# Designs tried in a protein design chat: VHH binders against p91247. Part 48

Target 1, 277 residues: p91247
Amino acid sequence: MAVDMIVEPKWVVQNFGNIRILDASWTFKPKADVAEYKAKYYNKFGVGMNELKNPEYLAEHINGAAHFNFDIAYYPSEDERFTLYTPEEFSSYVKRLGVFNGDHLVIYGRGKDGGMAAASRAYWTFRYYGYTTVSVLNGGIEAFKLAQGVVQSDSKAEGIRCKDAIHFPIGEVCAAKGFKKKTDCDQAFAAKGIKVGDTVVISCGIGLSASAICLAAARSGIVAKLYNGGVHELAYKAPQHLNMRVTLLLHAITVLRCTYIHFTFLYAIVIKIERIV
Key: E = the ipSAE of ESMFold2; O = the ipSAE of OpenDDE; V2 = 0.75 times the mean of E and O plus 0.25 times the DockQ between their complexes.

## First folded at step 22 (VHH; framework vhh_7xy4_2)

Design f8 (at its last look DockQ between E and O 0.56; V2 from the best seeds 0.00; counts 0 for: pae E 13.3 > 2, unsure alone 62.7 < 65, grease 26.6 > 24.2, SAP .747 > .668)
Fold by OpenDDE, look of step 22:
Structure f8 (fold): chain B 277 residues (1-277), chain A 128 residues (1-128)
Amino acid sequence: as target 1 above (277 residues)
Amino acid sequence: QLQLVESGGGLVQPGGSLRLSCAASGFTFSSYYMAWVRQPHGKGLEYIAWIYGSGGSTYYSDSVKGRFTISRDNAKNTLYLQMNSLKPEDTAMYYCAKEPEFITYEELAKLISGSDYKGQGTQVTVSS
């Protein structure tokens, strides 16, 4: 059954009993040590769910919503903050969230941009694993509350620069209340020279803002590929492939005697790729 | 192994019609968005139509909107492109493509090099 990628709070309220709601709220934290994480939490979802609690989720979440925790749903690797599990492993986690085949998943977030970055990241993750009935709640938990009579607000940060790429701030497609109207997003893409038919790859620091932009693009009929890694990986491994100069604002965070690169997720880089078969 | 096999291309006069088919295998077809892309000779690859997995929403590039129709039969694992009112500018190699997903560095490199989740293509030539 076809579902809308983005659903409004009123719709969620009206269909509350017929959907499975997931809270994808996530606040930035330093990347865990890869070896330590592997030892403690990799494919040990029960342990992760027990030990890696999210205070925001615990403090408040939509009734019946399970927490799709990025600290559990993905694992850190050398090159990626959010490395994807195998389908079998991911399925194991999703089952623990009470998600079954055929469920209409409605994913929401909170905070900046209505939580659309995190929600969208989760959306694409489920799509990656073949879930067909997935939606993002526009505006996140705050919008949901407002639809029931309650409202709240969020804060901003700066991110990655690539000289020859299209810089696309998430603010172009999202606002405090979630995704902007499709028409506004259409205009935003057009203003950046992005149109239906373009072959584009979208990347950001750790894949959140890029996810939101990809979702907005999809809604506008623009299919973009989502680079799962950070822009830093591209910068270090193959800047020549992109024929671009990349300047990254990197924050080095030392965790457990390891240095990790932190990127803010305020905007994404859109790379147009022309390929000849 | 993911396989996409396009068919239905050919030579047609301006104003004519063609119906392309894409047979998909090696993945759960109904779970993925599918697309048609085309590549004119000497030009880059462009997406022209998308259809979501359950057969709901469709999107078209401005260049084909109103003339082309994308559809799918999930039971047959087949994607279709009905092309009407064909124009010379529609001349291209047409490919069936699986939705873009998360891509790794390696996959991105392949994409840049011209490899993707698409078939071998079917040639469409529109000429008087």
Scores: ipSAE 0.040, ipTM 0.433, lowest interface PAE 2.8, mean pLDDT 80
Fold by ESMFold2, look of step 22:
Order: structure tokens, then C-alpha cells, then sequence
Structure f8 (fold): chain B 277 residues (1-277), chain A 128 residues (1-128)
């Protein structure tokens, strides 16, 4: 009944007849207007599936994969880009994708991190709703197609901090072929002062980078929890955990929404919940 | 409704042993990893052990590694903690916890206060 959190491309090929595959590809874009989305797409999954297309999914996807489209599976609200539907509403959406109780789901993405951020977000979403026979395909469609990796350039990480928080770039646990080895991730967590037995809360701007880090942490035996609201919401609701400079920057950034989105995409914050001596 | 009921606590001398149980209901127990957490009086929660749904992988904090053993019986929906070589520093309220993978702001606030997704607890006191 338990399945591996992360599966390799070879395993997926060998098990095609026994799994249901979802493409979680999402193209970064500004948050949709909340009122307009509510009027046209909210809880209208058939309309969304007909009108909200992802060109990369349409051009190429693993044979038989349905698209788990973030622009449909979630809805924008005032505070969140990816607000969770009720379980009933979510079930209605995923049944249209051919997902039923008991299927072993395998979710993949694409892109520079092997699609691990998007696939991990979808993975945690299914687990939130109690669907636990779900796995992430390591390295995404690129690894599935290719035997060789791609050399990755430096990523940029900058900006917003919680005052007791650890800055943790996604590149610490992911590379072009997907997640790094467990031993490499163990060392990355240890280098940041995070060890087995620690409880951490992980957040980023829109929940994609944090999702991948949270999955890697779980593989490393770290109790990791994903904050759905993001760093902006955390700063508003719990400013005492942020540096004063960061709090003032966040207020200024709300005017410069585009810059904020680019900065928070590249990293997550990790809040280590520690006992007092 | 989700329910976690801990039992097996009590008073024990240093060096002694105790076995805690946690009866779970209201969710598919085998699908979630479970944890034991403890709270010494007047202090925050400490996650000390956890176990994946299949029961195959276990993890321990440094404070209990080698002395405590977490296990589960998925047929009985029960989580266990075998505690050996107990020390006065192990005196605490012990809780079992189902770990959610997403949290809201309200859940984060409860984590800071030490109250999210746990049972009512069972007291363990290690004293001469």
C-alpha cells in the first residue's frame, strides 16, 4: 500500500500498465485576476480544461499522461496563487484526468530542475487530500527521454528572510537530472544545520521550490512541513519571525509585484523549529 | 474524525524501560508516516522518532537514538515506542502525531506553540 516517493525512469517504463501518469508542467506567469478567474473558471473544470492549455504539454508528453494543470487544479485567492479546492471539488477535477481510488499515480514535470518543483507540488497536493499511492518521476520528461544530463548554470537567490530562517536554494537538492543523491542532499541539509530529528517548516514565494525541498527532506528523514501561503503571507501574518529589513522590503515589494515574483521563485526559506535549551 | 490515543506512560526509575502505545482512528493509518513527540514541562515539543507508513524506514533524534525504538502495527492501527535506558531528561509528556504535509498559517502558529496534529499525550516520569 505504501509506494516509493520518487521513482526512476526505468521503473516507470517497466510499470506502464500498472500506473497512471500525470504531467504537472506549469509555465510561470503572473497570478490571474481573482474576480475574473472566479467568474469564468472557479469550480468549472470542464471549461478550464477546454480553454487553459499548456503549449509544452500539447507539443510533447509521456504517452498516456493527462495534464494536472495548476491553472485548473487550484484557484487564485487574495493571499495565494494556488489555493486548495475542497476535497469534493478536487476529486471532481482529478476524475476528469482518469484518476480513481487505488491507482498508483506517477507525476512528472519538465525544465531545468527536471520538473521536480512542479511534480513535487502536485505530489504534496494529492497527499493533502489523502491520496497516498503517488510518486514523483525523478528527472521529469527530460530524464525519461534522455540517458544524459545537462550541465546546469548558477541559479540566482536573493532577498527575503525570516530572522530565524535558513535560506535554502532549490539547487542544493536538485540538478538538471532531478533530485541529487540522498547522500548529497543529506550533506546539503547538514551544511545548513538541519539534521535528522529536526522539525522544519519550508516556504517560498509560490510553493514550488519549497515542495521539492520538502520531498528531499522527507527522503533524508527530516520532519518537514510545507507552508502553503508562501513567504509574503508569512511576513504579513508572523512578522516577528522576519528581519525588520526584510519586513520593510516586503511592504515595498507589493508595489513591484514582478520583481517580487522573480526573486522568490529561486529559493525557499526554512524555519527550524527547535526546543529551547 | 481523526483520533490519536496514547497510553503506557508512568513512573519509572532511571535505567528502566517503558513501552508507549498510540491507537489511531479516523484516517488510513498505513498511508501516513507517524511520529512520537515529547514535551518536557514548560518547554516546547521535540520530535524524537518517526516511521514511514510501510514500517520499513525509521528515524530518531540524537537524544534518543540507540535507546528508543519506534514501530507500528498497521493491521491494528497502532504506533509504539519502546523506551529503554531511560534518563531523568526523558521526563515529558509524550504524544503521537500524524504529520500533515501542508500547513496553513493557523497550523504554523500551533507548531510554534507545540499543539498541531497530536493526541492528548501520556506522561512519562523518570525519577528515583
Amino acid sequence: as target 1 above (277 residues)
Amino acid sequence: QLQLVESGGGLVQPGGSLRLSCAASGFTFSSYYMAWVRQPHGKGLEYIAWIYGSGGSTYYSDSVKGRFTISRDNAKNTLYLQMNSLKPEDTAMYYCAKEPEFITYEELAKLISGSDYKGQGTQVTVSS
Scores: ipSAE 0.000, ipTM 0.222, lowest interface PAE 13.3, mean pLDDT 73
ESMFold2 (binder alone), look of step 22: mean pLDDT 78; pTM 0.794

## First folded at step 23 (VHH)

Design t3 (framework vhh_rezetamig_d1; at its last look DockQ between E and O 0.19; V2 from the best seeds 0.00; counts 0 for: pae E 7.9 > 2, grease 25 > 24.2, placed apart)
Fold by OpenDDE, look of step 23:
Structure t3 (fold): chain B 277 residues (1-277), chain A 130 residues (1-130)
Amino acid sequence: as target 1 above (277 residues)
Amino acid sequence: QLQLQESGPGLVKPSETLSLTCTVSGGSISSGSYYWGWIRQPPGKGLEWIGWIYYSGSTYYNPSLENRVTISVDTSKNQFSLKLSSVTAADTAVYYCAAEPELVKTYEELAKLFSGYDSRGQGTLVTVSS
């Protein structure tokens, strides 16, 4: 059955017993050492779930929600911050979260933009793996609390600019309380020359902002594709498509072990796919 | 590997409805993860987008064709269909069913995407003639 991609807090409260809620809250961390992570946590979800805890989730989360932890759900690789597991491996993780076949997943986040970036990243991840009944809770946990939902207990970085790409700030589709109205998003896309029927590839630093924009675009009827590799991979494999200054910054960031907490990309790049007619 | 195959009549009379079906193999339409749709190429012209259908049932049509186009999905048969009403000679084209992924995982996939549609049928010529 078709479900809404974005659901409002009131709806979640009303359907609380009929949905499986996932907390996609993620606090920025530097990319883990690839070799170390592989040794300790790769496909060892039980170990990860025990050792890689999120303090925000532990402090407060929606009642009954499992934590979809980005530090576990993905793994670092040479080219990607959040590399996707195989379907079989991912399924193993999802089972550990108490998700059953046929569940309507409602994913939420917290913090900036109502947590829409993280929630949307998780959304697209589940879609990638073939889950069809998935929704994002608009406004995250804060909106949920305002709607009298039950909860329980247990920064703006310079964006990478690409040559000939449309720079699309997440703020165009998200605000403090979550996603903007569809009409506002429609206008935002139109202002950038993006229209219904366009096929666009959306990417950002680590895939979060891009995910939110993708979800908003989808809601607006734009064929949006999330590029998982992000601008880092592009910088490495196709530097000719990036501003050289940005490429240098990326290399510097890579060398500097991303010590700067503030590199949350506030915008994504949107690439229109121009098909040779 | 996802495979798409168009089927339907190659000849349609003017004012009638063009009807095509795309059979999908190597993947389930109901599993989502793709936009499913149709494109066409008239003789001597470039590719023209017709429309998409998303897993949610939402349809998106080319505005120029919106009043005549209907795209639907039959999950039980793992098929989706195109109906184009009130056809004219201008609707003569090779019609392709296509699938576009929601997520591009690798650079290689991205490169492929830029080179063309990720998954597209072989195409079927539909001629509108009396």
Scores: ipSAE 0.050, ipTM 0.562, lowest interface PAE 2.3, mean pLDDT 82
Fold by ESMFold2, look of step 23:
Structure t3 (fold): chain B 277 residues (1-277), chain A 130 residues (1-130)
Amino acid sequence: as target 1 above (277 residues)
Amino acid sequence: QLQLQESGPGLVKPSETLSLTCTVSGGSISSGSYYWGWIRQPPGKGLEWIGWIYYSGSTYYNPSLENRVTISVDTSKNQFSLKLSSVTAADTAVYYCAAEPELVKTYEELAKLFSGYDSRGQGTLVTVSS
């Protein structure tokens, strides 16, 4: 289907769940050594994505946007800074960014007046390969933020860190006759990597399993905090405070809450918070 | 808003008892909304959780300290206290009192927990020296 070449920030905010967003930020730097690049990064998109990080993208980007990195999406050759890959190679790269045929793709830049040059180059690159459902965000990330769009950071924050979510069955602390002995529960928490003085947030769909686990945790000297609410809002509004695994799990908790089948009866989700200096 | 303030001697002799009081204002200990606790940070080390108390008097202590620690609450004065017996130089630290909400009901409360901003006092240095 035909899409506008340029879209406005308000439109992107309103259509946020129905588009795929790419950050095309690139900062000027000398052309890479051709032989060195070919040996290390050419057609090795996973390596490039792991090693060629852009600090401005990591510090701030539109929520959910992948980085279309000019140092990866193209390769330097003797005569060109940004030489195009074959269609098959390019397709391999953009699939790693979560771009598949049929998605409405929106590309943006950053900086004074929105980085439109970089976004436009990326736009025409997609057009070159025959991907026509693509648009450029007018005014870049700066205009998007003025329109109250949500941005995120992948940089680690100081302070309390979230650990991976822990699936905690209620049977680890309860038996048919009630709570297990304190020593059994201490061992159950320790087996999950949770010890005295740790702070945890405990949740399940209705809060029934989480309440029992909170009481057992308190008896074992663990600072337990019961949460029963819409945690998807936290993951959406403030993703910089959560890692990706925890963010995805919090979204899944919201979905599973309505079914009441496995999650509510048998398990709670425990999120260990590492307290740091 | 909830405010916590540590008070007590800054110097304690070895083998004696370290004693601190936390005065709570802007909220009530008897409301049951918080666990009340003590945390310390030895010089150049990370934070160490000492223990906590609920307004009912129920306590839980760090096992490494539990034979030397007593935490108590006085709801009529809106205070809770720490006593750590038989101190040595290893107990020199900045001591903080803290409030830990038992229930997290709002997005804002959850975000504060993940951002590392919790309700605790400004801290008081206690030095153990002869």
Scores: ipSAE 0.013, ipTM 0.434, lowest interface PAE 7.9, mean pLDDT 75
ESMFold2 (binder alone), look of step 23: mean pLDDT 80; pTM 0.816

Design t4 (framework vhh_rezetamig_d1; at its last look DockQ between E and O 0.20; V2 from the best seeds 0.00; counts 0 for: pae E 9.3 > 2, grease 24.8 > 24.2, placed apart)
Fold by OpenDDE, look of step 23:
Structure t4 (fold): chain B 277 residues (1-277), chain A 130 residues (1-130)
Amino acid sequence: as target 1 above (277 residues)
Amino acid sequence: QLQLQESGPGLVKPSETLSLTCTVSGGSISSGSYYWGWIRQPPGKGLEWIGWIYYSGSTYYNPSLENRVTISVDTSKNQFSLKLSSVTAADTAVYYCAAEPELVKTYEELMKLISGYDSRGQGTLVTVSS
């Protein structure tokens, strides 16, 4: 059965007993050492779930929600911050979260933009693996609390720019309380020359902002594709498509400890695919 | 590997309804993860987008064709269809069914997309003639 991609807090409260809620809260961390992670946590979800805890989730989360932890749900690779497991491996993790076949998953986040970036990243991840009944809670945990939901305890920054790409700030589709109205998003897309029928690829630093924008685009009827590798991979493999100054900054930032990667969450790049017959 | 195959009559009379079906193999329509739809290429012209259907059942049509176009899905047969009503000679084209992924996992896949790689059928010529 078709479900709404974005659901409002009131709806979640009303349907609380009929949905499986996932907390997608994620606090920015530098990319883990690839070899070390592989040795300790790769496909060792039990170990990860025990050792890699999120303090925000532990402090407060929606009642009954499991933590979809980005530090566990993905693994670091040479080219990607959040590499996707095989379907079989991912399924193993999802089972550990108490998700059953046929569950309507409602995913939420917290913090900036109502946590929509993280929630949307998780949304697209589940979509990738074939889950069809998935929704994002608009406004995250704060909006949920305002709706009298039950919870429990346990600048614009210089970013990577692509040549000839449309720069699309997440703020165009998200605000403090979550996603903007569809009409506002429609206008934002139109202002950038993006319309229904266009095929676009959306990417950002580590895939979070891009995910939110993709979800908003999808809601607006825009055929948007999320690029999982992100602009870092592009910078590495195809620097000719990026502003060289930005590429150098990326390398410098990579060397200077990823503390500035936080700024990459502010916008995504949109690549319009023009198909020439 | 996802495969798409168009089927339907290659000849349609003016004012009648063009009807095509796309059979999908190597993946399930009901599993989502794709936009399913149709594009066409009239002789001597570029590709024209007709419309999409999303896994949620939402349809999006080219505004120029919206009043004449219907796209539907039959999950039991793993097929989706195109109906174009009130056809004229201007609707003569090679019609392609296509699938667009929501997520691009690898750089190589991205480059293929950018380079013009399409997950689409081979196309079927539909001629509108009396």
Scores: ipSAE 0.147, ipTM 0.635, lowest interface PAE 2.2, mean pLDDT 83
Fold by ESMFold2, look of step 23:
Structure t4 (fold): chain B 277 residues (1-277), chain A 130 residues (1-130)
Amino acid sequence: as target 1 above (277 residues)
Amino acid sequence: QLQLQESGPGLVKPSETLSLTCTVSGGSISSGSYYWGWIRQPPGKGLEWIGWIYYSGSTYYNPSLENRVTISVDTSKNQFSLKLSSVTAADTAVYYCAAEPELVKTYEELMKLISGYDSRGQGTLVTVSS
């Protein structure tokens, strides 16, 4: 259904948690060298997101907001600083920000006069691609704070997104004849930084290891969710959520025959969902 | 289409017990597909989980609250409840009931969870004051 082009800070506070918020902050800098950008960052959104960090976003942003980074969302060309990607390429980028069809997207900026120029540019970019359930937050992060909206000041954590998947061998919770003692499993989870009341998503190649680990986790008081998709799908679609060791192991599995994969695949991927506190 | 609705007093005196109830519609608590629980947000602060109860009756509480919290289920009313004893001003917060599904079926559902989307009630402000 149709949404307002511009929303007020009070409305955003009232609807917090029911909208998807993007920070459109951009710091002026010289145009990047076209050839170098193409070689290193063009259509390599994971690389850009890891290397082209924005200090203002990391220092402070609206709670839960992802960064729509102009240095990533666009690419420099000979004629333009901010050249638009194809719809398919752009879609790939915004999915990494957690934006999907049907979300009501609210975009904001910062700085002098509420950052409305940057937010408006991002707004029109989404509309260019046909995404019309999008609004601009009037007055940006400063107006939001004046309306007593919640912000984060955390340079090391991002919302409830998890960057580090945990490699978890089934042998940590199972022995030859069944599950280990609850106390042994409690220790195994704790050794991986997983505690009572934590929420985790668990996946593996065919779901067998993940299912067993989910049962052990539930017995240990962990809110365990089984991901029904495959770890290969996750590694392909969202490698930034996996660590290097898990990525390398999954790569080795994907280049081997399926039969060999069954013989050697003895672990699950555990993604701890960490809430902003 | 699971719907959660909190109910209970908005004012509680210090040292007394905070008691809230969550009524579930659009699904059954007894189906075994969800962890049922409580989250709170103190004024101007982030979300803090309180505890969860699974269909089996197993409970899992935030260790910082463990001595003061009880979560229970009444399947006949399709409700679950929170009791937090010996409250102080520090317990003033918006309290939410929530449901966490046990199965994440699609990549899109996974990305929603990673990005902070959840299924919870509207929240109810509970103020602890003399």
Scores: ipSAE 0.011, ipTM 0.398, lowest interface PAE 9.3, mean pLDDT 75
ESMFold2 (binder alone), look of step 23: mean pLDDT 85; pTM 0.870

Design t5 (framework vhh_rezetamig_d1; at its last look DockQ between E and O 0.24; V2 from the best seeds 0.00; counts 0 for: pae E 9.2 > 2, grease 24.3 > 24.2)
Fold by ESMFold2, look of step 23:
Structure t5 (fold): chain B 277 residues (1-277), chain A 130 residues (1-130)
Amino acid sequence: as target 1 above (277 residues)
Amino acid sequence: QLQLQESGPGLVKPSETLSLTCTVSGGSISSGSYYWGWIRQPPGKGLEWIGWIYYSGSTYYNPSLENRVTISVDTSKNQFSLKLSSVTAADTAVYYCAAEPELVKDYEELAKLISGYDSRGQGTLVTVSS
């Protein structure tokens, strides 16, 4: 459906659950060396997302917003700082940010111009690729905060509603003859920082390891939620909610299908939800 | 779609038992895999979970409250209840009932959960005072 080109902070607060928000913040820096960028980052979006962090985004962003990073979404060439990828390559990048066809996308920036320059460039980039259900948040994160909008930090755990993913091998709760004793499992969860009454979302490749860990967690008094998707899809859709080591491990293992099958039966990813306690 | 409504007395005397009921509509307590629970927010503080009950009767309580709290389900009335014994002024808070599904079906549901969405009642203030 047709959407307004520019939306106001109050509207975004009121529609928060029905839109997809991107932070388009970019910090000025010299153009990267073309040959070095091509070798390290060109069309390697996972590597770029791991290594080309924006400290302003990490320090503070609108709750749930992924970072549309100009140093990743474009590449430098001899004549241009921000050369456009092919539509297929661009689509691959934005899917990693959780952007899919049909979402109402709202883009914002920050700074003295209310982030309007950066947000507007990102807006027109999406339109160039044919994505038309896109809007710019008037006044950026600063105006959003004045309208009582909720922001979060990925670089500081205080007040975060979602914790970094926890690697949890199935062997922590199972042995050759079945589930370990409740007291052993209680200790295994506690050793990972997972306490009675915590709410967790548990995922693995096809849900088998996660299902067993969910049962052990429920027996230990943990509010366990099974994610029906797999950790690979979660790492693709929302890498900002996983620690980077797990994301890179999943990418490396996918190339070796044999190891991937073994890996998905031996561990799960546990995400603590810090919303209640 | 799921709707939860708290009911119960707003004033409780010290040493007595706080008793609240949550009425569920837009769904059945017995038809889904939900953790049904209670949370509270003391004045000027964040949310604190109290406990959860699965419709089967299995319970999980905050260890700091474990010896004083009982949560129960009445599937026939589509209700669940909280009892907190031996209350003091420290138990003054807004009390909410809540529902947490056991299965997160897809990424859209996960994104809502991570963004702070839940199925929670409007809340009821309970004051503990002489």
Scores: ipSAE 0.011, ipTM 0.424, lowest interface PAE 9.2, mean pLDDT 76
Fold by OpenDDE, look of step 23:
Structure t5 (fold): chain B 277 residues (1-277), chain A 130 residues (1-130)
Amino acid sequence: as target 1 above (277 residues)
Amino acid sequence: QLQLQESGPGLVKPSETLSLTCTVSGGSISSGSYYWGWIRQPPGKGLEWIGWIYYSGSTYYNPSLENRVTISVDTSKNQFSLKLSSVTAADTAVYYCAAEPELVKDYEELAKLISGYDSRGQGTLVTVSS
């Protein structure tokens, strides 16, 4: 059955017993040491789930929601912040979250932009692994609470810029309460010259903002592809496509002040693939 | 690895409906990880996008062809189809079924995409002639 990519809080409340809810809340952390992570947590989801807990999730989450933890769902590599597990490995993790075949997954976040970046990142992750009944809760946990949902306990910085890419701020499609109206998003895309029929690849620092923008684009009927590796991978693999000065500065900032990385990626780059007319 | 194969008549009369089917192997259409669709290349011209179908059933058509194009999916057969109505000589082309990923995993995949690599069939020539 075709499901809506974005669902409203009222709908979630009404269908609360028929969906599997996942909390995709993620608090920014510096990239873990690759070797250390591999030794401690790689494909050791049980250990990760015990040791890598999110305090926000523990303090409050939607009733019955499992935590889709980015610190566990992905692993750090030399080139990527959030490297994707194999389908088999990921399946093992998903099973631990209590997700069954055929479940309608509803993913939510919290915080800035209603948590849409994180929720959307999770959305596209599940899509990547072939899950077809996945939705993002518009407005996150705060919107859910306002809709009388049940919960329980347990700045704009410059980012990496690419040459000839369209810079697209997440604020164009998201606001404090979640995704903007489709019509507003449509206008935002049109203003940037992005239209239905375009083949676009969307990337950002670590894939969160890009995910939200990609989801908004999809809702607007734009064929968009999410680049998982983010601009960091691009900087490493193809620096010729990036503004090197900005890239170097960001890397320096990343190394010296990891806390600023989260704020530096408030926009995505959109690359049009001009291979098809 | 996804494999796509076009099938259908290579000759269509003017005003009739062109009908092609793409058989997908090495993956399931129902997985929804791709846009499934069609592109064509008229003789001496570049590639032209026809349309996509998304896992949700949403379709995206080239505006120039939208009124004549229908793309559908048969998950039971792991196939998707193209119908182009009211064909003319201008619709003579090599038709390709294609799959476009929703997520580009890494730079290697991106590089392939940029280089023109895509998951598409070998193509089938459809000639519109009386």
Scores: ipSAE 0.208, ipTM 0.645, lowest interface PAE 1.6, mean pLDDT 83
ESMFold2 (binder alone), look of step 23: mean pLDDT 79; pTM 0.807

